# Ledger of designs, part 16: VH-VL binders against UPF0735 ACT domain-containing protein LBUL_1260

Target 1, 144 residues: UPF0735 ACT domain-containing protein LBUL_1260, of Lactobacillus delbrueckii subsp. bulgaricus (q049t6)
Amino acid sequence: MADYFYVHKKILPDYLEKVLEAREMLDSREAATVTEATERVGISRNTYYRYKDYVFRAKDPARGQQAVLSLLLADLPGALSAVLTCVTDHRASVLTISQAIPLASHASVLMSLDLAGLKGDINTLLADLKSLPFVKNLQLAGLE
Short names: E, the ipSAE of ESMFold2; O, the ipSAE of OpenDDE; V2, 0.75 times the mean of E and O plus 0.25 times the DockQ between their complexes.

## First folded at step 6 (VH-VL; framework fv_rolinsatamab)

Design a1 (from r32 with heavy chain S31T I54F, light chain Y91A; at its last look DockQ between E and O 0.01; V2 from the best seeds 0.00; counts 0 for: pae E 13.0 > 2, placed apart)
Fold by ESMFold2, look of step 6:
Structure a1 (fold): chain C 144 residues (1-144), chain A 121 residues (1-121), chain B 107 residues (1-107)
Amino acid sequence: as target 1 above (144 residues)
Amino acid sequence: EVQLVQSGAEVKKPGSSVKVSCKASGGTFSTYAMHWVRQAPGQGLEWIGEIIPFFGTANYNQKFKDRATLTVDKSTSTAYMELSSLRSEDTAVYYCARGGFTIGTYYFDYWGQGTLVTVSS
Amino acid sequence: DIQMTQSPSSVSASVGDRVTITCKASQGISSWVAWYQQKPGKSPKLLIYAASSLQSGVPSRFSDSGSGTDFTLTISSLQPEDFATYFCQQAYSYPLTFGGGTKVEIK
């Protein structure tokens, strides 16, 4: 923590933001390789590797919060695993899961998440969860 | 808009195998089940199975479980259906199909153009 | 397996006629049913899903009714583009199953 400063990006060399953009392209699979990502943003591969682990966007102040989600899952093999994978891909941690018996081919699920390591913000996680075909009626039931 | 483009027609001998491809473009590939459905000439529709690319696992109609294999290649957004030990009654048009977010995963608003597989001696 | 029994197998009709197609499930499937239209040489096209929801771009002359085991598709006033084969499909349980089809032909 003592090794990092918060600075306005306008006083930084432009290539540092391009390093962030390239990393984001790789993370989102907009680019498949470092060569592709760096060519698209206009930096060298050497510049990317030199800085990729040392430059970060400012994080959402919701860090350290817990969330409670409620949702309906289709009663299909691996539906819960898909939800858990989506959550862990966003770097949230599952604290508890409660699941009721299925009604009309869906099961009610209540889960609590630790958002301390969350990549991006909670609304991005919620949008991706709502996009899953196995997920219905997703609601943020609580945020502490 | 999701578009599904399938591989071309195949002529096969009994006892051989066929592998049909279905390339998806537009929309999200990984989180939607890809289904395979066939239609024999002048006949109705028969569900073969589904694969959910996010899981990498498939679920089959028991009728085909020992002969059908569903796979995906996420890097090319392509689903595959392989049917082995072909018989003349496997002559059919084979479709890939999927749903969208609004209608869900078990109704199909997107269909491939179909792949005719002819099994003849 | 849930059998979907569709009738009639064919119907001859004129433009403007009311056409009714029935589909009976071998067990209760609540409202988990869809209807498809298929024209010769083309892939099926979704008309109605979840027993009442009209797919985007489908004319309002298409409707369905029913719950449990007995379902109907109704075309209130047949148009030239409606001559096709129609299928029901259940989405209640594996394996997904379709009705045998109903061919709507010009008289």
Scores: ipSAE 0.007, ipTM 0.521, lowest interface PAE 13.0, mean pLDDT 82
Fold by OpenDDE, look of step 6:
Structure a1 (fold): chain C 144 residues (1-144), chain A 121 residues (1-121), chain B 107 residues (1-107)
Amino acid sequence: as target 1 above (144 residues)
Amino acid sequence: EVQLVQSGAEVKKPGSSVKVSCKASGGTFSTYAMHWVRQAPGQGLEWIGEIIPFFGTANYNQKFKDRATLTVDKSTSTAYMELSSLRSEDTAVYYCARGGFTIGTYYFDYWGQGTLVTVSS
Amino acid sequence: DIQMTQSPSSVSASVGDRVTITCKASQGISSWVAWYQQKPGKSPKLLIYAASSLQSGVPSRFSDSGSGTDFTLTISSLQPEDFATYFCQQAYSYPLTFGGGTKVEIK
């Protein structure tokens, strides 16, 4: 059985995050010694040594690193370029793009995005994309 | 040839609602966007919204989102625009306009003849 | 919203004249622009779309140019039937918006 589980910080003692902060200070050389680091964050040396190997930063599980978008794109010059520009303006990266045969002058498009550098949140990106008249039926098909 | 025929002129009191119809003939109905645009006397054009029966979606100008309702009857190839809580500034000629798939559903290649809606006390 | 500033609001011209109408977008809209003609008491008529495509049945004396924020409609040689009000429209983002119009009047 797994030795780890994910919990919200609000249900944990403050000293656990301080242990993490002290460790980060040491790793970055902001503090030269454990004594300096622990004094600065306000915990004892014993507390630091007790927990330093058990506390880790984690990515927000609510924030995906990759997204899959499904949309209908008007089969017109500049439509795809405009979509890509919008994505890049949000600092997202296009990983894959697939386009189906157009139906009713719209092509089904499936694109996967790397959101590691996303400016803002995915909802803002989606809203901007939806504001484009040549984009229809935009859906978030997946978020990882 | 594609034709859009709208319902007749309306005179309404403030606070009431109006429902304008637009019957399409020629071509297909469900695969084109039907837009609604109004024009106050001596003024420019203002986009109200669109409905695309094929996709089952409607998009509204935020200005009208809470008062305008776009619907369609596919069986009669008729689009409807209902505007509620009418005000004097809603006095205008209301147009239905088709957005063609071939040119882009956001360009208006065919227009109805317009429906004058007068809102007065 | 994207504003389309159209100029001039009116222009007096004679048959045979070259007429130029300008439309400026408040932000870049690439080539997502259309031009319409409206005669008094009539519905607008599509002239040009996508900033380059002439609508079927529209005379070749109508043309447009521009990309980004500045667009121009040109009537190379004004004909009697061309006296009307002209509108630009952007289709880059919702809500779709129109210019204020330019009335081409007889001199």
Scores: ipSAE 0.447, ipTM 0.748, lowest interface PAE 1.2, mean pLDDT 92
ESMFold2 (binder alone), look of step 6: mean pLDDT 88; pTM 0.919

Design b1 (from r22 with heavy chain I52N I54S N59K; at its last look DockQ between E and O 0.02; V2 from the best seeds 0.00; counts 0 for: pae E 14.8 > 2, grease 19.1 > 18.9, off the site)
Fold by ESMFold2, look of step 6:
Structure b1 (fold): chain C 144 residues (1-144), chain A 121 residues (1-121), chain B 107 residues (1-107)
Amino acid sequence: as target 1 above (144 residues)
Amino acid sequence: EVQLVQSGAEVKKPGSSVKVSCKASGGTFSSYAMHWVRQAPGQGLEWIGYINPSFGTAKYNQKFKDRATLTVDKSTSTAYMELSSLRSEDTAVYYCARGGYFYGTYYFDYWGQGTLVTVSS
Amino acid sequence: DIQMTQSPSSVSASVGDRVTITCKASQGISSWVAWYQQKPGKSPKLLIYAASSLQSGVPSRFSDSGSGTDFTLTISSLQPEDFATYFCQQYYSYPLTFGGGTKVEIK
């Protein structure tokens, strides 16, 4: 940790941000080669290799927690819709939903939520979900 | 904090109609389906239907579909149940009811005080 | 429509007694049953939902059990304020339907 400082980018040479942009292009596959990425951002390959392992973006502090929920839903019209409405009213966003084929009138559901805009706390959301009449076995399977 | 206040008791003749009101306070009116349930003297409870206040769409127990009409007035936070072609067997206490949570709630922890409708003879 | 058959229709009991009330559904309804208490001249009051979840402010002497078609409400030690009529309700499918009620009376 003593080997790194937090500095405002305005006092850094412009080419350091271009190193980051080139790395991002390679990671997203918008550029196929280092030569292509460095030419597009306007730095040499030597500059890229010199700095690529020493300069990093800070995490975006607005990027929120993610949660994974596991639950059983009754096979009733509107059951999943009510769960999604509850999530939306708490200002969480659904990222993914995986639902198994219903067995014995219930279906297993695994969903991932983006909690960046969550109104209140996760425990309030979980309590409201548990109170829905068709929800069983609600578990917070992951929180990252 | 949620409170449901219904209109007063009514006495009606057979063949007429009745319209019962239910004014909601202490919450977001449009977010919650309003259900209607009746209870004949000495008998159990019977679900009539519900209305979604946001869209004015209703679902009815098939038994009442031809005679019951559920409506809302969002400007006054009031739900209405109208029952037409009244018969003596329609004599009952009529309740409005809702869950503590929005659409998809099927059991009721908030009830109006009830409105006695008497259909004479 | 799912018929809920509630029994007994009445029970006479003393303070401190254990009281059980049963509801039988005409078909399997998983665990989707709620229980209500109603005192004379009053609206129903929710006691239990999802066949185990006690509503806030309801005493712990109230409990239920069951799954499928057979459900029970138990009052473990009857108190003076518990003399009332009790109803079950299924919320597995529309139309929502209620049991016929069980009047719990002082002996």
Scores: ipSAE 0.000, ipTM 0.496, lowest interface PAE 14.8, mean pLDDT 81
Fold by OpenDDE, look of step 6:
Structure b1 (fold): chain C 144 residues (1-144), chain A 121 residues (1-121), chain B 107 residues (1-107)
Amino acid sequence: as target 1 above (144 residues)
Amino acid sequence: EVQLVQSGAEVKKPGSSVKVSCKASGGTFSSYAMHWVRQAPGQGLEWIGYINPSFGTAKYNQKFKDRATLTVDKSTSTAYMELSSLRSEDTAVYYCARGGYFYGTYYFDYWGQGTLVTVSS
Amino acid sequence: DIQMTQSPSSVSASVGDRVTITCKASQGISSWVAWYQQKPGKSPKLLIYAASSLQSGVPSRFSDSGSGTDFTLTISSLQPEDFATYFCQQYYSYPLTFGGGTKVEIK
């Protein structure tokens, strides 16, 4: 049984969100100390330390977090590197990548991406990848 | 069989808004994107945008980006297209059309019956 | 935006005739073209997509050809039920765009 479940913050104590805010202030270095952070958000240090490891921001359900791409990559030096660079330029992360043995000068590539930090939308990333001259048959195989 | 049933004809004044509905049945609502296309009288077809019912994410034709809003109600398998700041040029039959999520699948295999929206003073 | 220039705008034909409709894209779009049939007062109907893939239920007399910028829809032998307006559509990139349509009329 999972230890976590989703609830609307309306039914939760307000200090939980404040704990999250304090943590975010510390992470961003907006606050230099736990004391400063907790004072700013209006909770005690004890409250912060009690709950800081149990409170998390919910991910936007309206945004896919992972994508699976399928493409044919020309067997050319730097082709894969260029694809990876394009992905990172969009602030997506490569989770997995598999490249088959080249056939007819092209290799089948399957890669999964973390889109948590994606700049823009998935279609922009796909469009840029598709514009690469050594990329063929780019397909979005999955999105979740 | 997949069916898309749209709301009835609308008559609107310039400057007002219209919201057209499209109810899907006979398939998996969340498995396909719902696109919207319009056709002015005697004219061609113009793509407005699409929405992914699973995520609620939408993509718009830049021409309509500031005036069109696409939404879905998954519980009723209904998609909505709202167009604001209506003008006479918006007079057209508006279609919902089912399409794919993936590159290479942005064609429309099922269409609603169309909703005539007339904008006149 | 990718422009789809469709020609002719209208064609008069008889039952049994071979009818050819052309669409020219303003840039290379590989084979990402779909064709639709629309009858008066009705919604468009998908005929062909993705390089000669016939939609289920579409007669074999309908076919398409082309790659890059020039695409053709062919009706090998026109039937009475084929008198309608036909549209091409590209789905190579957004925004999705359609040709201007070709009305196939009775001669």
Scores: ipSAE 0.000, ipTM 0.575, lowest interface PAE 12.7, mean pLDDT 91
ESMFold2 (binder alone), look of step 6: mean pLDDT 89; pTM 0.931

Design b2 (from r21 with heavy chain I54S G104D; at its last look DockQ between E and O 0.01; V2 from the best seeds 0.00; counts 0 for: pae E 13.5 > 2, off the site)
Fold by ESMFold2, look of step 6:
Structure b2 (fold): chain C 144 residues (1-144), chain A 121 residues (1-121), chain B 107 residues (1-107)
Amino acid sequence: as target 1 above (144 residues)
Amino acid sequence: EVQLVQSGAEVKKPGSSVKVSCKASGGTFSSYAMHWVRQAPGQGLEWIGRIIPSFGTANYNQKFKDRATLTVDKSTSTAYMELSSLRSEDTAVYYCARGGYFYDTYYFDYWGQGTLVTVSS
Amino acid sequence: DIQMTQSPSSVSASVGDRVTITCKASQGISSWVAWYQQKPGKSPKLLIYAASSLQSGVPSRFSDSGSGTDFTLTISSLQPEDFATYFCQQYYSYPLTFGGGTKVEIK
């Protein structure tokens, strides 16, 4: 993604957000023409066409950002709590957790996470979870 | 909704034993460790041990290891705590307890109502 | 065994007061502490567990802080229903151990 930066909108010209709003009106059919959309938001048609293909909203965190993790967990006090603390420190939420009955003092855990608020990327979360001494065989079983 | 219902109060003589029951309902029994905690009158809480129903295996506070026995009956979803060689210091309310989210949790959202065991000469 | 030393043993406070209760572990236990409220004649009730997670239905005026050995439960604005005894519990290692309790009395 060398062609794009993530930039706080505070340092951008106000008309760039209006370009986004006009595009959204056209996409939702609230406006039928570029002329209608640009008039409503208060920019010129030239401004719209100049920028419409180069500026985008960050993806809505609530959309389809879920992960399923599979891991083996040692049967030690505090082991599951440490996993949950690691997940919440990364700003992910546990949606479901299923823990199989322990076999040979380890339990299979299947966990689904809501990543909408995730700090950083999923690979950082996975690395931190793998570093816990009581976590084995951590795998990302699904990412939506 | 998980509920834990314990057997009624008991009065015992020193040197005897007591067996307290804890019947679970509203959830799976075999998947969650059952813990036992006691509270002497006007005192704090003391962990006795826990049992994993699927294996019938228990882990005990060493203080009670020689006198406490934890068992389960999976067919009735009932856990039992037996304490032998009772002394007056064993007078307490005995609770069963478990967590709500995970297998073998170690903090307790579900508690029985408590069973008062009085040991007196 | 990990000792949990809880203080004060009791506190008298007025409605609206900020109340703090401390619990010290005899060794580092990361953040693996739970807090319970117990009213007379009742079973303990879980308030807070791992990473300052409030149990469902617990008012937001309850919070905790701490890591390592020093832990604090705070009631930001004491309410009449908060009259109770409060316990900390470590779940870092077996045997599980509790603090001695703090009785909160409303003046």
Scores: ipSAE 0.005, ipTM 0.515, lowest interface PAE 13.5, mean pLDDT 81
Fold by OpenDDE, look of step 6:
Structure b2 (fold): chain C 144 residues (1-144), chain A 121 residues (1-121), chain B 107 residues (1-107)
Amino acid sequence: as target 1 above (144 residues)
Amino acid sequence: EVQLVQSGAEVKKPGSSVKVSCKASGGTFSSYAMHWVRQAPGQGLEWIGRIIPSFGTANYNQKFKDRATLTVDKSTSTAYMELSSLRSEDTAVYYCARGGYFYDTYYFDYWGQGTLVTVSS
Amino acid sequence: DIQMTQSPSSVSASVGDRVTITCKASQGISSWVAWYQQKPGKSPKLLIYAASSLQSGVPSRFSDSGSGTDFTLTISSLQPEDFATYFCQQYYSYPLTFGGGTKVEIK
């Protein structure tokens, strides 16, 4: 059985969310030190270190946070850049990208995207990518 | 070449359930959606629902939402359609058909051979 | 639901004839229409999708036209292997729906 499950935060002690907030402050460099972060959120350093690796923001199961796309990219100058620009324009970010050796003037591309900051619907992103002249056989390989 | 091979014909009593399988080969099972369509004898085609194997998410025709259940086994590249509370009107050939994920790809490029389900007392 | 009204329900034609099948949608569906061919005892076969996108392996004598609510499948010169039932399908929105079919019979 999985070590994780979802619960409503209202039934949890508030220091867990504060641990998460402290961690986010550190990650964003809003706070420079653990001491600063924990003082700001109102928990002890000990509490932070105890729980920092066990608390996570909930992901909306109805909305994919990550997407894996498979496509054929024409072996043309600027083709990959155009794809990346399109992704960025939609406020998605590329996590990984794998490009195979071009065959018949096209390269197989597999890329994973972070959709946490996605502007609008994933369908609009996919539609825009599909509309690029050097993109073929765009497929959504996964969504989580 | 992509092939969809369905399970054999079924004869069922009213009120019972039937589960039809559709095994995909020759392609990437998780890269496409699997639709189910039925056709009563001498009649037209009726869309039952769709499942996206990679997501496990299904979308049903409201007509069947309470009786149809779509599932997949990714390990065997097999899709399943279960229809419960069978009635004589459910007598039809049931097809699995492959489609795309995207809104502009909800057409069916490959079809199973069909499974005749006969419901009779 | 979007209704697809297909006409005629049947047509008798001879080899070499031009055959036209019409499908009318109950509302505007852009060009999201697919056409299928079905022979007795067989599963449907995709012919055309997204208006004028011919499926691989489909003869060029098959073509479609239309946008909005009125769509047409045309067989420019009917061949012996074309005697079958043809269906239109909209994929503009769920639930996906089909026309009633047109049986092309030998005259």
Scores: ipSAE 0.000, ipTM 0.588, lowest interface PAE 12.2, mean pLDDT 90
ESMFold2 (binder alone), look of step 6: mean pLDDT 89; pTM 0.925

Design b3 (from r21 with heavy chain I52N Y103W, light chain Y91A; at its last look DockQ between E and O 0.04; V2 from the best seeds 0.00; counts 0 for: pae E 16.5 > 2, grease 19.7 > 18.9, SAP .553 > .496, placed apart)
Fold by ESMFold2, look of step 6:
Structure b3 (fold): chain C 144 residues (1-144), chain A 121 residues (1-121), chain B 107 residues (1-107)
Amino acid sequence: as target 1 above (144 residues)
Amino acid sequence: EVQLVQSGAEVKKPGSSVKVSCKASGGTFSSYAMHWVRQAPGQGLEWIGRINPIFGTANYNQKFKDRATLTVDKSTSTAYMELSSLRSEDTAVYYCARGGYFWGTYYFDYWGQGTLVTVSS
Amino acid sequence: DIQMTQSPSSVSASVGDRVTITCKASQGISSWVAWYQQKPGKSPKLLIYAASSLQSGVPSRFSDSGSGTDFTLTISSLQPEDFATYFCQQAYSYPLTFGGGTKVEIK
């Protein structure tokens, strides 16, 4: 988020892409263990663990970065509209919305966002969403 | 292979606190929220709360809001749950559990082995 | 809070029997339900989520149905390894809540 830069791969050590490949094998279950994944791509387990949470693939700008948000929304007039306005004010696009029928004055909402045009970082968007009085339990459920 | 390994069983006096650890391996720690669930002996499951490892933000079941604290240490891929002002009814097995990445992140696909916390004088 | 009322609290059954467990939510939760299996001394294991998605490695004899407030888990032909306690869980809103459990025992 604020602690990340985008850099060209040519200036990075070769093993960083191997860390990404190993992580992808584990996430897809092509490899069952860290040992198997790291052996297949040719890096040590220590290298994998040191970098696995800090190195990510850049997303195709034409396709954009996607996020999945989960939140509990108060059943008040205009609550969903205000959430959508906040999202669009940050230049994110809503791809999908799944909203349960409101009961007990609140509804669960799961939404997918296209972040290709995002006007800042996602932390700023999340902070602004959390500041809305009718938003509860906001979570970033996924970030691709 | 995703694996969640919790700290060992503890025996505590009433009024004290306990801190349970949950070390994650075999996956991307920062991509998933960590949840905590407890189970009193012979009883059902009770959700305590969850923490987002990227932002460090936690949400709590209101029942535990004043006594539970969830934290993470990204450098060791470890989540922590601390429960204060312990009472005998807090005797339970405490689980960490990982939610799914996208659709269905409220479902717990990987669970720690559980940590028995016994509160007695 | 959404209360999940699970029934029966226990069932005695033989290998090969069809077992049905029901779970009723105190309010509509669409299809946001999951089912877990727990054996004595072990952690819960996810069986089914989102009212149709079978977790990887779960036998096809496990199925569920329902939407809104009424949900069922069915074991079409009970096997020896299926004797356990089963829990439903609503994933609709916080706090996440579980049913009281159904113990499936050997007759």
Scores: ipSAE 0.000, ipTM 0.494, lowest interface PAE 16.5, mean pLDDT 80
Fold by OpenDDE, look of step 6:
Structure b3 (fold): chain C 144 residues (1-144), chain A 121 residues (1-121), chain B 107 residues (1-107)
Amino acid sequence: as target 1 above (144 residues)
Amino acid sequence: EVQLVQSGAEVKKPGSSVKVSCKASGGTFSSYAMHWVRQAPGQGLEWIGRINPIFGTANYNQKFKDRATLTVDKSTSTAYMELSSLRSEDTAVYYCARGGYFWGTYYFDYWGQGTLVTVSS
Amino acid sequence: DIQMTQSPSSVSASVGDRVTITCKASQGISSWVAWYQQKPGKSPKLLIYAASSLQSGVPSRFSDSGSGTDFTLTISSLQPEDFATYFCQQAYSYPLTFGGGTKVEIK
């Protein structure tokens, strides 16, 4: 018999999500210690240790494992690096990347991503990429 | 249209704390980081820190890391900046400002109207 | 920390004038600079970001140039509504830092 089931977080104590946040802070090294992490999210150390192994981010059944992005990238120093950093910070992996020769100060970029480890949702990643001033015409060409 | 609306002016005594709020509307709160910047009267701009509304993680200017606390309430799309152990030199207009999460997006496209915090004995 | 040295601190100009503001970074920051306009009693307004990216709604008379350590904001033909204080900001790394500001005032 399965030990897990899905519930809406609205019916759960808020400290469960905070435990998850604390764990994520530690995993990303945003917080150096459990004390720092738990104080920052507003839970006790005991609460963290009690639940840290039992809470998980829900997987969106509608979320694909792979995405293909098409964009125009301005021919600026660090532009591609910033895009890759954004993808990596979202815990997505670049599978393939192709960059055409710049035309009119922009290069066409086609990029495929592995979203298996994606933090958050694809919309958040897309929003962040769109926020980059050297990124234009960002399109989600495929999601599967 | 994106709007950031901050709480009203504050008058505080030295040694006390102040907590300024910033409510966001017209956009996706969790899609952007919230930064805090202050400006002393007739002076320049000073970056305090930023917070990721999704994870509640924050980066601070080392100058403020021991006194500033950034938080968010996702349910109300509100960011908070608390500054403790106030001193006269903390007198300034405090701004919340929207920015990106990642390298290349560390600019501020939308600003709150500012909150004047006056610290005087 | 990266220091942004902005000059001049103030400039007197007339409508129609070409105004140039300079910002020098203490280290190389590529093109990661933003420019803001601030009027008295108002919050800063983003003009340009990441070099040559004009914010939506900003007049084309505003432009910037530079890479590495030296950056310039140019107002090709100053308009009455342009009298304000302008700030540069490095967007290269934390902690984010601003220039000291340049007040553009009427001659």
Scores: ipSAE 0.000, ipTM 0.577, lowest interface PAE 11.2, mean pLDDT 89
ESMFold2 (binder alone), look of step 6: mean pLDDT 88; pTM 0.923

